# Ledger of designs, part 214: VH-VL binders against q9h9l3

Target 1, 176 residues: q9h9l3
Amino acid sequence: PRKMVAIDCEMVGTGPKGHVSSLARCSIVNYNGDVLYDEYILPPCHIVDYRTRWSGIRKQHMVNATPFKIARGQILKILTGKIVVGHAIHNDFKALQYFHPKSLTRDTSHIPPLNRKADCPENATMSLKHLTKKLLNRDIQVGKSGHSSVEDAQATMELYKLVEVEWEEHLARNPP
Key: E = the ipSAE of ESMFold2; O = the ipSAE of OpenDDE; V2 = 0.75 times the mean of E and O plus 0.25 times the DockQ between their complexes.

## First folded at step 10 (VH-VL)

Design Q4 (framework fv_amlenetug)
Fold by OpenDDE, second read of step 11:
Order: sequence, then C-alpha cells, then structure tokens
Structure Q4 (fold): chain C 176 residues (1-176), chain A 120 residues (1-120), chain B 108 residues (1-108)
Amino acid sequence: as target 1 above (176 residues)
Amino acid sequence: EVQLLESGGGLVQTGGSLRLSCAASGFTFSNYAMTWVRQAPGKGLEWVSSISYSGEYTDYADSVKGRFTISRDNSQNTLYLQMNSLRAEDTAVYYCAKVRYYGSGSFDYWGQGTLVTVSS
Amino acid sequence: EIVLTQSPGTLSLSPGERATLSCRASQSVSDNYLAWYQQKPGQAPRLLIYGASTRATGIPDRFSGSGSGTDFTLTISRLEPEDFAVYYCQQYDSSPLTFGQGTKVEIK
C-alpha cells in the first residue's frame, strides 16, 4: 500500500479582472493529519484579487511568501509516488500546473459511497463543508477570516478514511 | 556557508538619515524574502520591515512606516534600509535576516548587526 | 497586532535540569506559525524552532516546541551549559510580525 497524503490549496485572482486562479497557499497532511507542508506562495503574476473572504490571503502574506516555482518543486517532491487525496482536486492541480496520475488521485467530491454515507445523491457534487458537517459533525470554513487550507486538508483526509476500504476495492476492480 | 553582513550604522542626529546595507552570500539571494529586525540596547527584538524575493511586496512596522524604506538589489545580493527622520527610539542594533522557505516569516540566518545611534 | 507574552521573565536553573518556557498570544496564531529563537550576549539570534514544533537544521533534539492556538511552549529537556541565554518567541501568522519580550534562562 502506498503512502497517502491530502492536499488543499488557496488561490488568488490574477490576470484580467482577477479571473485567473493562482496558487497562494498550499497545505499537505499525512494520513494521520500531521502537517507535512504549509506555505504561502507568491504567484508569478500580479495579484488583482486576493479573494480574502474565501482564501484568507492578505497582501501581507505575500511579503514572505515562497516563490511559486520553488514552492511547486517542494510540493511535487512530497506528492510524487503518493496517493493524493483532495476535494475538487482538479482545481489544486491546475493551480499547481501539475497533474498527478489519475490512478493515484482521490477526489472526495466525486466518491459516490461518500455521498451515500452523507445521505446525498451519489452523483452530486457536495461541498467539503457540507460533507464534513454531515459525516464528521465538524464545522469548517466558518467565520470571515477565510478558509484554512490545513483544516480543509485534514477534513478531506478524514472523510476519505471513512470510505477508503470500499473505494479502494472499487478502484481495484475498475481502474481509471 | 550563508553569510549576512550589515553595514552603514553609526551616530546620527535626530531628524537625520542613514542607509543600511546587508551583503548576502552563500545562498541564492533572489529566491528569498529578507527582513530587518532591530534590538534596542538591553531590550528585546522588534521586527522592522520585510521585502519579498523580487522586491514587489514590502511591509513595515507601524513605528517606522513613512520613514523607513526597504529595498534590494538582487544583482548585487544586497538588502537596503533607508532610514529617514530618525528618532531617539530608533537607536538599536539592526539585524539583516533571511526568511526561510519553510515557515515563511521565520528567520533562519542572521547577520551580526550594525549599531545605529540617534542622538539629539 | 498579536502580542506575545513570555513567562517567566527569568528562569534560574542548573545544568541537567528541564526548562519549560511559555509563550502566550493575545489571539490565536493560525496554523502554528510560531518560531523560537535563542540569543546569547553579544550575538545575533539563532532560530531554534519554526512551525511551533519543527526544529531548525542543526538544533539538538533536547530542544522541542509544542502548542497551538494561543499557548506555546519551548522545552529544553536537559540544560547544557551553552543553553543559558535569552529565548524569544515570534509569530508570523499576520502582520506585523511580533516577538515576545523574551525569557532569560540563567544558571542558578
């Protein structure tokens, strides 16, 4: 069995009108929820919208932030060879400009058994906040300070653990 | 070996100006944010200013805003602190410090500092 | 700003003893963005711990950091003669970056 990590990223808006999502923070936790990586990251382009109310990112965080290229290298070293768990993880990988092998990727926003356990339609896309509340009886992403990528990564890992056995068996029978 | 060497400190009168420099070596200077931290005689540490790796982003303590300017020349591996309108309370040893990759906002290497004395 | 209050102001101990230093924040420090530094007389500070609990490179394992939220602790399991110094905590959760006022660990 491969080692498993969970990832969550926060993005800011760059480009025209801030419509381009650029990586501004990345958090990675191990199977036990221990933080392996948590850094503010400086996009290569000018930030137009910090999206603070959601991202939690402020201008001051960018002063000491890790340059994107360096951070990307650090993150990829951690992810390489691992099963990577995330929620709507395609957004994280897009922001990282990196795509992990599909066979080693687990997206908790697209796991029917997880939705079923939460009494949600199996093919619906549910939010991390909703699933966490329903299945873990925990409130995340509360307040006006924005999201905590560490908290979100930990929640994502815990959610996956609830269906890990069943889903891994399913994937083994139905490889992507 | 990482080395940070501050210079430019000295005695200056109240209202005067001084420019500190920090020469960096032993690491890729242009990849790291840098900071100035000062320490008044017999007192604790006080963050003064930080600058991103490219210089695009800067931040200052309220006590120095509008008076101090942090800058860098990555081609020369040098960090600067322009201090204007100096006050007696600015008297301190000024340290140049490197920001870590991991744990951004903590400082893994420090210079030996340069003393700035502001007198009336 | 986040105010960091360290205690005690002075800690008098003998070599071989355990030292426990406290750093309390006026508000929660997110994701444990807290560092510890050691400073000896006439020297620049040295980074000991970052991320609340991660030892910096070259730091002996007798140094350990713990805590979360508003309460953080630096522990020196067995004091060595070279460990008598002033210790500062520092948060980098938000601007302005702030330091504690320091704890002096002195020889009894």
Scores: ipSAE 0.251, ipTM 0.758, lowest interface PAE 1.8, mean pLDDT 93
Fold by ESMFold2-Fast, scan of step 10:
Structure Q4 (fold): chain C 176 residues (1-176), chain A 120 residues (1-120), chain B 108 residues (1-108)
Amino acid sequence: as target 1 above (176 residues)
Amino acid sequence: EVQLLESGGGLVQTGGSLRLSCAASGFTFSNYAMTWVRQAPGKGLEWVSSISYSGEYTDYADSVKGRFTISRDNSQNTLYLQMNSLRAEDTAVYYCAKVRYYGSGSFDYWGQGTLVTVSS
Amino acid sequence: EIVLTQSPGTLSLSPGERATLSCRASQSVSDNYLAWYQQKPGQAPRLLIYGASTRATGIPDRFSGSGSGTDFTLTISRLEPEDFAVYYCQQYDSSPLTFGQGTKVEIK
């Protein structure tokens, strides 16, 4: 069977007024939550806004960061041919400038059974923090120093595992 | 094979200046962050300064801020440390080190070091 | 800044024995951003472990790292003659980057 990984990326603001989201950290974990990849990544464009409250990225993290082109190659080698789980994962793929096959993509922000288990409207977009608290009784993204993409990737994988059997069966009956 | 060769160390008087160089070979220098780490005689390791692959981002230990400047020349595969207003406490072997991928912030290759002695 | 305290300061052991070296952080080191280095007299440090438990390329499997948060351990399961050296832990979670003061593993 296909191997499964979960991904979470942190973005900083580049371009005019910091409106462009550029990759600045990526974490990838395996099915059991073990870290396969976790690197700070230096965007090719000048960083205008670190968005530290959400990203956890500060200027100090850019000093030892991996260049974007190198990091992208490393990440894509891990993702290729695998089922990739993420939350609002289209943002991560956009930051990576990468198109992953829809049939191998699982987005925990768009899985109706997961919202149903959390007593939320099935077609609402719920935050990773909310779903993790409701379904795993775990607080993530705590404080004002920003998010840990490792923590977020691990939580995302655990959330998917709660609906994996049901959702894989649904996808087999209703291919993307 | 990866090689890092430090040079520029020597004896200098308190208040003086020195510029250290680190010549890199065996890897694509322009793709890696670089670091200076020092070690006083008979003492442990102390991080001094780091610089991003592009040279745009730098960081320094509080003890050297305002006195030391890290820089690099990617066309010459060379890392520099400009040391001004030297103090007796800056006496140490200065190592050039390469930041690794997969665990960025740890250092996979080191030079042999160059001794800087600051006399009072 | 995160202060790393290593213990013991010196281990006197014989070849074939197990060495256990401790590194304690003054505050939590996030995401296991901790490395271990070996240094022999007159030589530059050599990276052994990064990410608290991942062996660097070429490092023998007798070296292992463990721990998380504030308590980290380097274990050498069966000391070889070439393993008698000084060992340093280093955190790369926050600036400034810091090293422990070192543990010397010396032959009895």
Scores: ipSAE 0.739, ipTM 0.897, lowest interface PAE 1.1, mean pLDDT 93

Design Q40 (framework fv_amlenetug; at its last look DockQ between E and O 0.48; V2 from the best seeds 0.00; counts 0 for: pae O 2.4 > 2)
Fold by OpenDDE, second read of step 11:
Structure Q40 (fold): chain C 176 residues (1-176), chain A 120 residues (1-120), chain B 108 residues (1-108)
Amino acid sequence: as target 1 above (176 residues)
Amino acid sequence: EVQLLESGGGLVQTGGSLRLSCAASGFTFSNYAMTWVRQAPGKGLEWVSSISYSGEYTDYADSVKGRFTISRDNSQNTLYLQMNSLRAEDTAVYYCAKVPYYGSGSFDYWGQGTLVTVSS
Amino acid sequence: EIVLTQSPGTLSLSPGERATLSCRASQSVSDNYLAWYQQKPGQAPRLLIYGASTRATGIPDRFSGSGSGTDFTLTISRLEPEDFAVYYCQQYYSSPLTFGQGTKVEIK
């Protein structure tokens, strides 16, 4: 069995009108929820929209932020060879400009047994906040300070653990 | 050897201005965020301001916002702190400090400090 | 802001004894973003520990950092005469950067 990590990223807006999502924070936790990585990241382009109310990112966080290229290298080193769990993880990988092998990727936003357990339609895309409340009886992403990528990564891992056995068996029979 | 040398401190009247400098050597200055930390006589340490490695981003303690300006000249390996509207409570030894790596807010090297005394 | 409260204010010990210094944060701080400094009279602070538990370059093994969440500890396993000084904790988890008020380790 491979080691498993969960990842969550916060993005800011760059480019025209801030419509390009650029990585500004990345958090990675292990199977037990221990933080392996948590850094603010400096995008290569000028930040137009910090999206603070959602991202929690402020200008001050960029003072000691890790340049994107360096951070990317650090993150990829952690992810390499691991099963990577995330929620709507394609957004995280896109922001990282990195794509993890599909066979080693677990997206909690696309796990029918997880939705079923939460009394949601199996093929619906549910939010991390909703699933966490329903299945873990925990409130995340509360307040006006924005998201906590560490909290979100931990929640994602815990959600996956609820269906890990069933889903891993399914994937073994139906490899992507 | 990493060296940080502060200068520009002295006696100034309330409401006055002063510009501190920090000359850096022994490392690639432009690769590191820099910080000013001050210490009032007989008191503890207080963060004042930080600036990113490129100088594009700055941060300030609430106590100095609007009055102090941090800047840097990477071509000269020099960090600056422009202090305006000085108050008695700004009296302190001012240290410039270097972060050890990207993402850190700790400080592995400090200057000897320069004393700023603000009198009424 | 995150307020760091150090205890005790003063710690009186003899050379050779174990020193335990506490730093409590008003809110949770990631382990990666807590530092400890030593300062002697008339000198600039010296970095001892960063990331809560990583010794800075050149720092003797007798210094160690531990803790998580809101409670952090600096331990000096065997005090040397040169270790009597003031010690500060500092968080860089969020702005503004903040220091504890310091713990003075003095000779008994």
Scores: ipSAE 0.520, ipTM 0.831, lowest interface PAE 1.1, mean pLDDT 95
Fold by ESMFold2, look of step 12:
Order: sequence, then structure tokens, then C-alpha cells
Structure Q40 (fold): chain C 176 residues (1-176), chain A 120 residues (1-120), chain B 108 residues (1-108)
Amino acid sequence: as target 1 above (176 residues)
Amino acid sequence: EVQLLESGGGLVQTGGSLRLSCAASGFTFSNYAMTWVRQAPGKGLEWVSSISYSGEYTDYADSVKGRFTISRDNSQNTLYLQMNSLRAEDTAVYYCAKVPYYGSGSFDYWGQGTLVTVSS
Amino acid sequence: EIVLTQSPGTLSLSPGERATLSCRASQSVSDNYLAWYQQKPGQAPRLLIYGASTRATGIPDRFSGSGSGTDFTLTISRLEPEDFAVYYCQQYYSSPLTFGQGTKVEIK
């Protein structure tokens, strides 16, 4: 099969009242869950809200962080030509200022067979935490120290594998 | 070829001041975070201070907070360390180091170091 | 502050032998933000490994890193004469950034 990776990002608040989501960490794992990329990223604009409770991002992480433009180039080089798996992945691509080809994109928040396995409505948008608990019997995003994008990317890949054969066949018959 | 050249070390009395400089070449200096690491004679490595690529963010070891100031001039490709209120325990070789894009927070290129000796 | 404790303090070996160096952290180094450095007498440190297991550019494949959480290992599969040096681990998970006290690898 074509090379497949999973991505997860953490964002901080920029812009008016910190409402714009800007990329501050990105993690990419391969099919086996091995880390291909995991770096803190400094947005080009002023950080208004670190959102630390969810993002895990603190001021200390920004000191050694890679400039956004550089990190974006590195990340896009890894993603090019690959099937990219994510959860609510449109948010990750928006933060990257990038849109991956739809035919090579897999969003675990919008896969009906995955929801069926979790005994959830097929059209519901389920959280990564919920799906991981129900289908992998594993707690992620535990505590108040924020999410780990490595942990989340790994969980996303494992979830996709549960439905990979069925969903890839569906997409082959029904190109997006 | 990446090069980092420290200067400004020397002998100074307790309570004195020194300014260290690190001239950078062979890479786009303004795209990289930079760090000072020191090593007392015959001893191990100690992180001193780091500065973000733009200079907006800085961090310091507790042992030097309020006495040392890291800064950079991206137009001159130069990193600085202003050291005030020097103490005998500040005696060390001071290295300038570059933070890489991969494994950021590790240090991939180091200068030759400059010796600071603080006499009591 | 995360304290890194290296063992042994000194490792006496002959060229051609395998070296195994340990680094233990006082707290979990999450996401394996751990690096290894080599320092020869009179020289600046040289980055060997970052991310616990990824070799830095230009580092020979006889150097390898492994471990996670609180226990990390640097392995030199076959010591060359130029490998007799002091080795440091360093965590970059949290501020302050800290180094281990070093392991000296010396000729037996």
C-alpha cells in the first residue's frame, strides 16, 4: 500500500482576544506509530493565549521552537504524496495553511464504519478521546497538563487501522 | 560550514562584569534559537541561557537569573551574554551553541568556547 | 528540575569492545526529549543522538540510543580509538535544560 502517516497538531491563541488558532506543535507518526516529526513551532504573530490546559504549550517551549515558515516546509515535505490520517484534520491543515489532496486524506472524525464499531451514530463527530476509550480501551489526554500530539497521532493511526481495509475499499469505489 | 566564534572571556574580579560575543557564520543566524552552555574546569556541562530566533523569548538557569542577560543582533549575526555581579562559581569555559530544527532543545553546533575566570 | 544520573562514572574498555552507557532521569522525560553528546579532551561537545534514538547528521552507525521514560542507553557497538571520551546525556523536555554528570570511556 501507499505510505501512510498520521498527524496531530497543538494550537495556541493568536489574533483578537486569542481566538485565531495558530500552530505551536506538530507530531507525525508512521504506520507503526514511530515518530517521524515532533517539534514545537513558534507562530509568526504574538501569542495571546497559550491554551496550556489543552495544548500543553508553555512559554518555555517557544524559546527553542522552529519558525513557522521553516516548520511548515519540513512538515509538508513529509506529507507530500502520502495518505495522511488525522482527527478533525481540517483544523490541522488550517493551522498549517495547507490543504492536502482529499483523495489522500483520512479523517477519523468522519468515518462511519469507525463510529459503528464504537456504537456511536454514524454521522456524529466523536472526540478522539471517546473513540480511543471505546475502541482501544485506552485513556489518552489524561490530566490537566495538556494533550500530547505524539500520543494523539499514535491513537489516530491505531483507530484508522481498525477500519482501514473497509474504508480504503469504499474510497476506491467512491472517490471523494 | 557552520562556525561559531566566542570572544570576550578573561580574568575578572568577583562583582565584576564581562560581555561575551559569539560571531556566527555558515547558516541563516536569524532562523535559529541560540544557547550559552558553560563548563567549569574539570567538571560537566551546565545550561546557562537560551534565546529564540527573533530574540523575543529568553530563558535562564536559576543560578544566573537577574545577573546575566542573553541577547542577539540578527543584522550582525552575533549572540551576546552580558554577565554582571560575577561570582567565583561562574568560572568556566562558555560555549555558544546552535539549536537545530530537529531535536530542538539539543545543540548541534558548538563554538570553541571562551574562558571566564572569576577571582575572589 | 529533572536530574540526570549517568552510570557508570568510568567505563574502562579495549578497542573493539561494546560500550553500554546508562542515563536515568529523576522524572519521566516524556516524548523522549533526550540527547547524547561526546566530548574529547580540549574540544567542544559533539551531538550524537537526539530524540533518545535518532542519530545526528554525520554520526557513525556504531552509535545508537534507546530507552524511554526514565531509563536511556547509549551503545557503541565496536569501540574505535577515537571513541575514548566523556559522554553526556541531556534532557530538553523541561526548563531548566539539564545534563548528566558524564561517563568517561577510557582505555583499559
Scores: ipSAE 0.666, ipTM 0.889, lowest interface PAE 1.7, mean pLDDT 93
Fold by ESMFold2-Fast, scan of step 10:
Structure Q40 (fold): chain C 176 residues (1-176), chain A 120 residues (1-120), chain B 108 residues (1-108)
Amino acid sequence: as target 1 above (176 residues)
Amino acid sequence: EVQLLESGGGLVQTGGSLRLSCAASGFTFSNYAMTWVRQAPGKGLEWVSSISYSGEYTDYADSVKGRFTISRDNSQNTLYLQMNSLRAEDTAVYYCAKVPYYGSGSFDYWGQGTLVTVSS
Amino acid sequence: EIVLTQSPGTLSLSPGERATLSCRASQSVSDNYLAWYQQKPGQAPRLLIYGASTRATGIPDRFSGSGSGTDFTLTISRLEPEDFAVYYCQQYYSSPLTFGQGTKVEIK
């Protein structure tokens, strides 16, 4: 398959009043949706807010988690040189303390043709859940126990595939 | 070569205490979560307890909560299991095992085990 | 807790035959957090498969894992003499971590 992957990260709250977002889980899938990476990650700072309703992270997940420094190295090795697809992906890159080239980054929260297909304003930022329901007729992030980053990464790749030809042609004519 | 060597097993009477040790070598012990898994004679595997790489987070099977304590000494590359209020049903071979970075929560390397026999 | 039930309890086969071992979970094992182990008499278990279908390092390609949700399978495509052993599945999705009761693969 193509040198393209999709990523979704879960963050927990660290620092004063839990306001800092620290990486606590990362899932990466290939073009076909097969899992390349899916591990819980232990932040270097004390967790003050698990944000479980959204992250799905609980104290039990920290027991077997990979240290941040090691996980970061593994993740960056997978991402380097590839086209990386994500939803609001700047948050994932910030949590990874990583800069990925803009020319190789695809953010499904900022692709006007994708919003157009979903009957949404082209320049609005729509949630992954909404786009997936509208365009793939699939419910993700079901329930109140938190999200599956594997499910989110898979949905993100499938959403991108709906506009891949059109969007890659646009980017070729309008390089960032 | 990854090696895990358990020690401290033996015969103990019901209500007694025992501390197991697991000496690790061949990998950076301080960077990996570790676990204890036991196996009663002629029976299957039963997860007992796990500990994060730093020792900050621990987890236990319900059957041992409040009686067993997992701990580690990263400076000595050693994992411990303190067993208190031992019961006949705690009789088993106790394995220490390493948690991998891929498939974390599975166990990629195991020690040879140490037998704990609890009798009345 | 998630209870794992393995079947059959014992599988009697000859070298060269295909072995199919089942592991059923009482609740969905999400994200395919399911592992398989091999244990030979007098030895510690050996990790074969993690993530339901990913072979651990050094494991021969005759071993394969499949399944999702509540139904998982370990397949040994062509049994070698060294493969006669007890096999355990293990979920690591939910605490407490649990193992199946085991399937013994024995020579017919």
Scores: ipSAE 0.757, ipTM 0.900, lowest interface PAE 0.9, mean pLDDT 93
ESMFold2 (binder alone), look of step 12: mean pLDDT 93; pTM 0.952
OpenDDE, look of step 12: ipSAE 0.128; ipTM 0.708

Design Q41 (framework fv_amlenetug)
Fold by ESMFold2-Fast, scan of step 10:
Structure Q41 (fold): chain C 176 residues (1-176), chain A 120 residues (1-120), chain B 108 residues (1-108)
Amino acid sequence: as target 1 above (176 residues)
Amino acid sequence: EVQLLESGGGLVQTGGSLRLSCAASGFTFSNYAMTWVRQAPGKGLEWVSSISYSGEYTDYADSVKGRFTISRDNSQNTLYLQMNSLRAEDTAVYYCAKARYYGSGSFDYWGQGTLVTVSS
Amino acid sequence: EIVLTQSPGTLSLSPGERATLSCRASQSVSDNYLAWYQQKPGQAPRLLIYGASTRATGIPDRFSGSGSGTDFTLTISRLEPEDFAVYYCQQYYSSPLTFGQGTKVEIK
């Protein structure tokens, strides 16, 4: 069996009017929810919009941020060859400027059995907050001070574990 | 071997100015956030200021905002603290400290400190 | 700002005894961004623990950190003569970075 990790990234706005999403924090946890990586990351481009309501990132976090090039290298070493779990994970991979094989990617926003267990339409894209409340009876992303990417990564791993056996069997029969 | 060596401390009059330097060696200085922490005689540790790896972002304790300026010269592997409008309560040993992991706010290496005494 | 309160202020023990040092935060220190430092007279601080429970490189396993949220503990399982020093906790979750006032571990 392959090692599995869960990832959650926070993005800030760069480029014209802050429309480009650039990586500004990344958290990675192992199967048991232990933190393997958690760093604020300084984008190579000037930050126009911190998106603090969602990211939890403020200008002071950039003081202690890891340079993007270095952070990217460290993150990719952790992800390479592993099954990577995330929620709407394509956004995280885009921010990392990274391609991860679909056969090793698990996106909890697109797993029909998860939605079924949550009494939601199988093909709908449900938020991490909704699925976590419905299936784990746990409130995450509480308040307006921004999200904890560690909390989100941990919740994402726990959600995947609820369907791991049936979904891995499905993927073995129906490779992506 | 990581080494941090502070200099520039001394006796200065109230209202005066002083510039501290921290010479770094044994690691890629330009990849790490750097910090100044002070300790008044017989007292505990107090964070003063931090600077990002590039020098673009800085942060300060409220007690020194507007009076102190942190800066760095990555080509010389040197961290600076420009102290203006000094007060008696700024009397302390000033330590230069290196981020444990790139931008981390925990510090794995510290210099031996330089004493700043502010008197009237 | 997050205020860190350490207790006791002074701990008088003999070599071989267990030392338990407390650090309490005025508000939650998220993501376990809490460190412990040791300082001996006339010396710079030395990092012992970061991430609330991870030992820094070269730190003996008799030192351990635990806790989360607002209540953190540093434990020295069996005091050695070189362990008598002042210990500081520090949070690096939010600006401004803050330290506790210190706990002095002294020989009885």
Scores: ipSAE 0.153, ipTM 0.714, lowest interface PAE 5.3, mean pLDDT 91

Design Q42 (framework fv_amlenetug)
Fold by ESMFold2-Fast, scan of step 10:
Structure Q42 (fold): chain C 176 residues (1-176), chain A 120 residues (1-120), chain B 108 residues (1-108)
Amino acid sequence: as target 1 above (176 residues)
Amino acid sequence: EVQLLESGGGLVQTGGSLRLSCAASGFTFSNYAMTWVRQAPGKGLEWVSSISYSGEYTDYADSVKGRFTISRDNSQNTLYLQMNSLRAEDTAVYYCAKTRYYGSGSFDYWGQGTLVTVSS
Amino acid sequence: EIVLTQSPGTLSLSPGERATLSCRASQSVSDNYLAWYQQKPGQAPRLLIYGASTRATGIPDRFSGSGSGTDFTLTISRLEPEDFAVYYCQQYYSSPLTFGQGTKVEIK
């Protein structure tokens, strides 16, 4: 069987007016929630906006950060050939400058049965924070100091496990 | 074989200056953040300063901020610590340490240390 | 800053016994950004554990780390003569990076 991991990335603003989203942290956990990867990542371009309220990233985190090209290689080695779970995961793949096969990708922001369990409209895009509170009775992303990508990746895996059997059967009958 | 070799320690009077060097070999120095950690005689470890792989980002302990400057020369595989306005409490063995990938901010290789003694 | 308090200050044990060393943080060390080091007299520190529970390369299986949040433990399941040393915990979650004051494991 194919192994499954969950990923969550944090991005900072680079380029003109900080409008480009560049990878600055990545966390990957296995099926049981154990951390496989968690590193601050230094973008090759100058950081204009840390976006700290959401990213949790500050200048201090860049001091010991792994260079982008090294981190990308490490991350891709972990993701390749695995089922990768994320929330709005297209943003993470874009920041990694990486294409992951759609057949091996699971996006918890686009799983209708998951929204149904949370008493939310099936076609709405619900935040990770909302789904985690409704379905796992856990508060994540608490306060205004930014998010923990480890916490987010762990929550994302737990959410997917609630619908895994049903959703994998659906995908087997309706390949993406 | 990863090797870190410190030099530049010695006896200096209060108010004086000293520059420490750490020569690195056995790994791609320009890809790793580097750190200085000190240990006063008979005491525990105290983080002093860290520098990013590029040299763009630095951080310092409050006790040395404004007096010490960390820098690096990636072309020579060398880490530096410029110490100014030295005080008796700066007396310590100064270690050069390499950050690891997978747990960045923890240190997988350390030099032998160089002793700095500050006296009045 | 996050203050790390290690206990006991000194652990007096015999070879073959189990050593349990505590490291308590003044505030949560999120994401398990905690490391353990061993230091022998006249030597530089040696990394044992990072990420609270992951053994560094070459470290024997008798060393294990556990804990999360504010309470962390280093366990040496069966002390060998070379294990009598000073042990330090270190957090790398928040600046400034801080170390505990150390626990000395000595021969009883």
Scores: ipSAE 0.672, ipTM 0.885, lowest interface PAE 1.6, mean pLDDT 93

Design Q43 (framework fv_amlenetug)
Fold by ESMFold2-Fast, scan of step 10:
Structure Q43 (fold): chain C 176 residues (1-176), chain A 120 residues (1-120), chain B 108 residues (1-108)
Amino acid sequence: as target 1 above (176 residues)
Amino acid sequence: EVQLLESGGGLVQTGGSLRLSCAASGFTFSNYAMTWVRQAPGKGLEWVSSISYSGEYTDYADSVKGRFTISRDNSQNTLYLQMNSLRAEDTAVYYCAKGRYYGSGSFDYWGQGTLVTVSS
Amino acid sequence: EIVLTQSPGTLSLSPGERATLSCRASQSVSDNYLAWYQQKPGQAPRLLIYGASTRATGIPDRFSGSGSGTDFTLTISRLEPEDFAVYYCQQYYSSPLTFGQGTKVEIK
């Protein structure tokens, strides 16, 4: 059996009008939901918009945050060679400036059996919040103080576990 | 190794109160939903209450709603059940159980239980 | 609430025999959110199966779960002396969480 982790990143706005998404926090959990990594990350560019309502990031978090270059190295060491689970995970990989092999990537926003279990159209892109409420009877991303990337990574791993056997069998028959 | 140890059970009169504790070790307590399940003498299992990994979300069986309060202290790795307005029907062994998933209602580890006897 | 009914109430068998235990739900248990537990006298329950058919860590392969919707089965292919116990099914699809009344597997 291959090792498996789940990841969730928080981004802040940099660049003109804060339209560029830059990594500002990353959480990685193992198969059982134990935290392997959780650090605030200092973008290389000036932060224009903290996007606090969604990211949960505030100026105080940047004081002792890990510089992007160092954090990226730490994160990539954890992800390399493992099955990585995420929700809309292409955004996380983009923020990390990292390519993870498709064969080792599991995106819970694009797993038709998971939507089917949630009584949602198989080809719809459902939010992590909706799938978690429907399938785990759990409210995440509650309130307006920002999301917890630890909470999101844990929810993502638990959602994947609901379809793991079926989906791994599908991927073995239909390699990406 | 995962261990759950309940304490606080005993004999209490109807209408009284009792607080149960469950000390957890061998896993990252703050990452898992926790549950109390009870079993009356010679009878089957009955779900009592569950609490999310953060302590923000709780759920209760209708028979205990308004009388029991589940809570947790993640810094001490301890789960609690505050039981008020106790009734004879609350007499049971109370088990602390760990969720297999952080939000799941299936339980991969259980404590040995603590006996609560409610008499009039 | 979803009521789970287990049958038979008692199953009397000898070591080496096959045990088949039934659990029927009053409403569909969607997504196979059904677990099976083993309980020995004086002990806490032990998780055997979750997701209707997935064995929990450390559970011998002689235990298997099957079924979907309203009809679920736990099978013990060849009873060992340590398997004589009470078995409970449990649904975790909808609140309140509910258990069956139990099936006692006893030695003939």
Scores: ipSAE 0.000, ipTM 0.454, lowest interface PAE 20.4, mean pLDDT 87

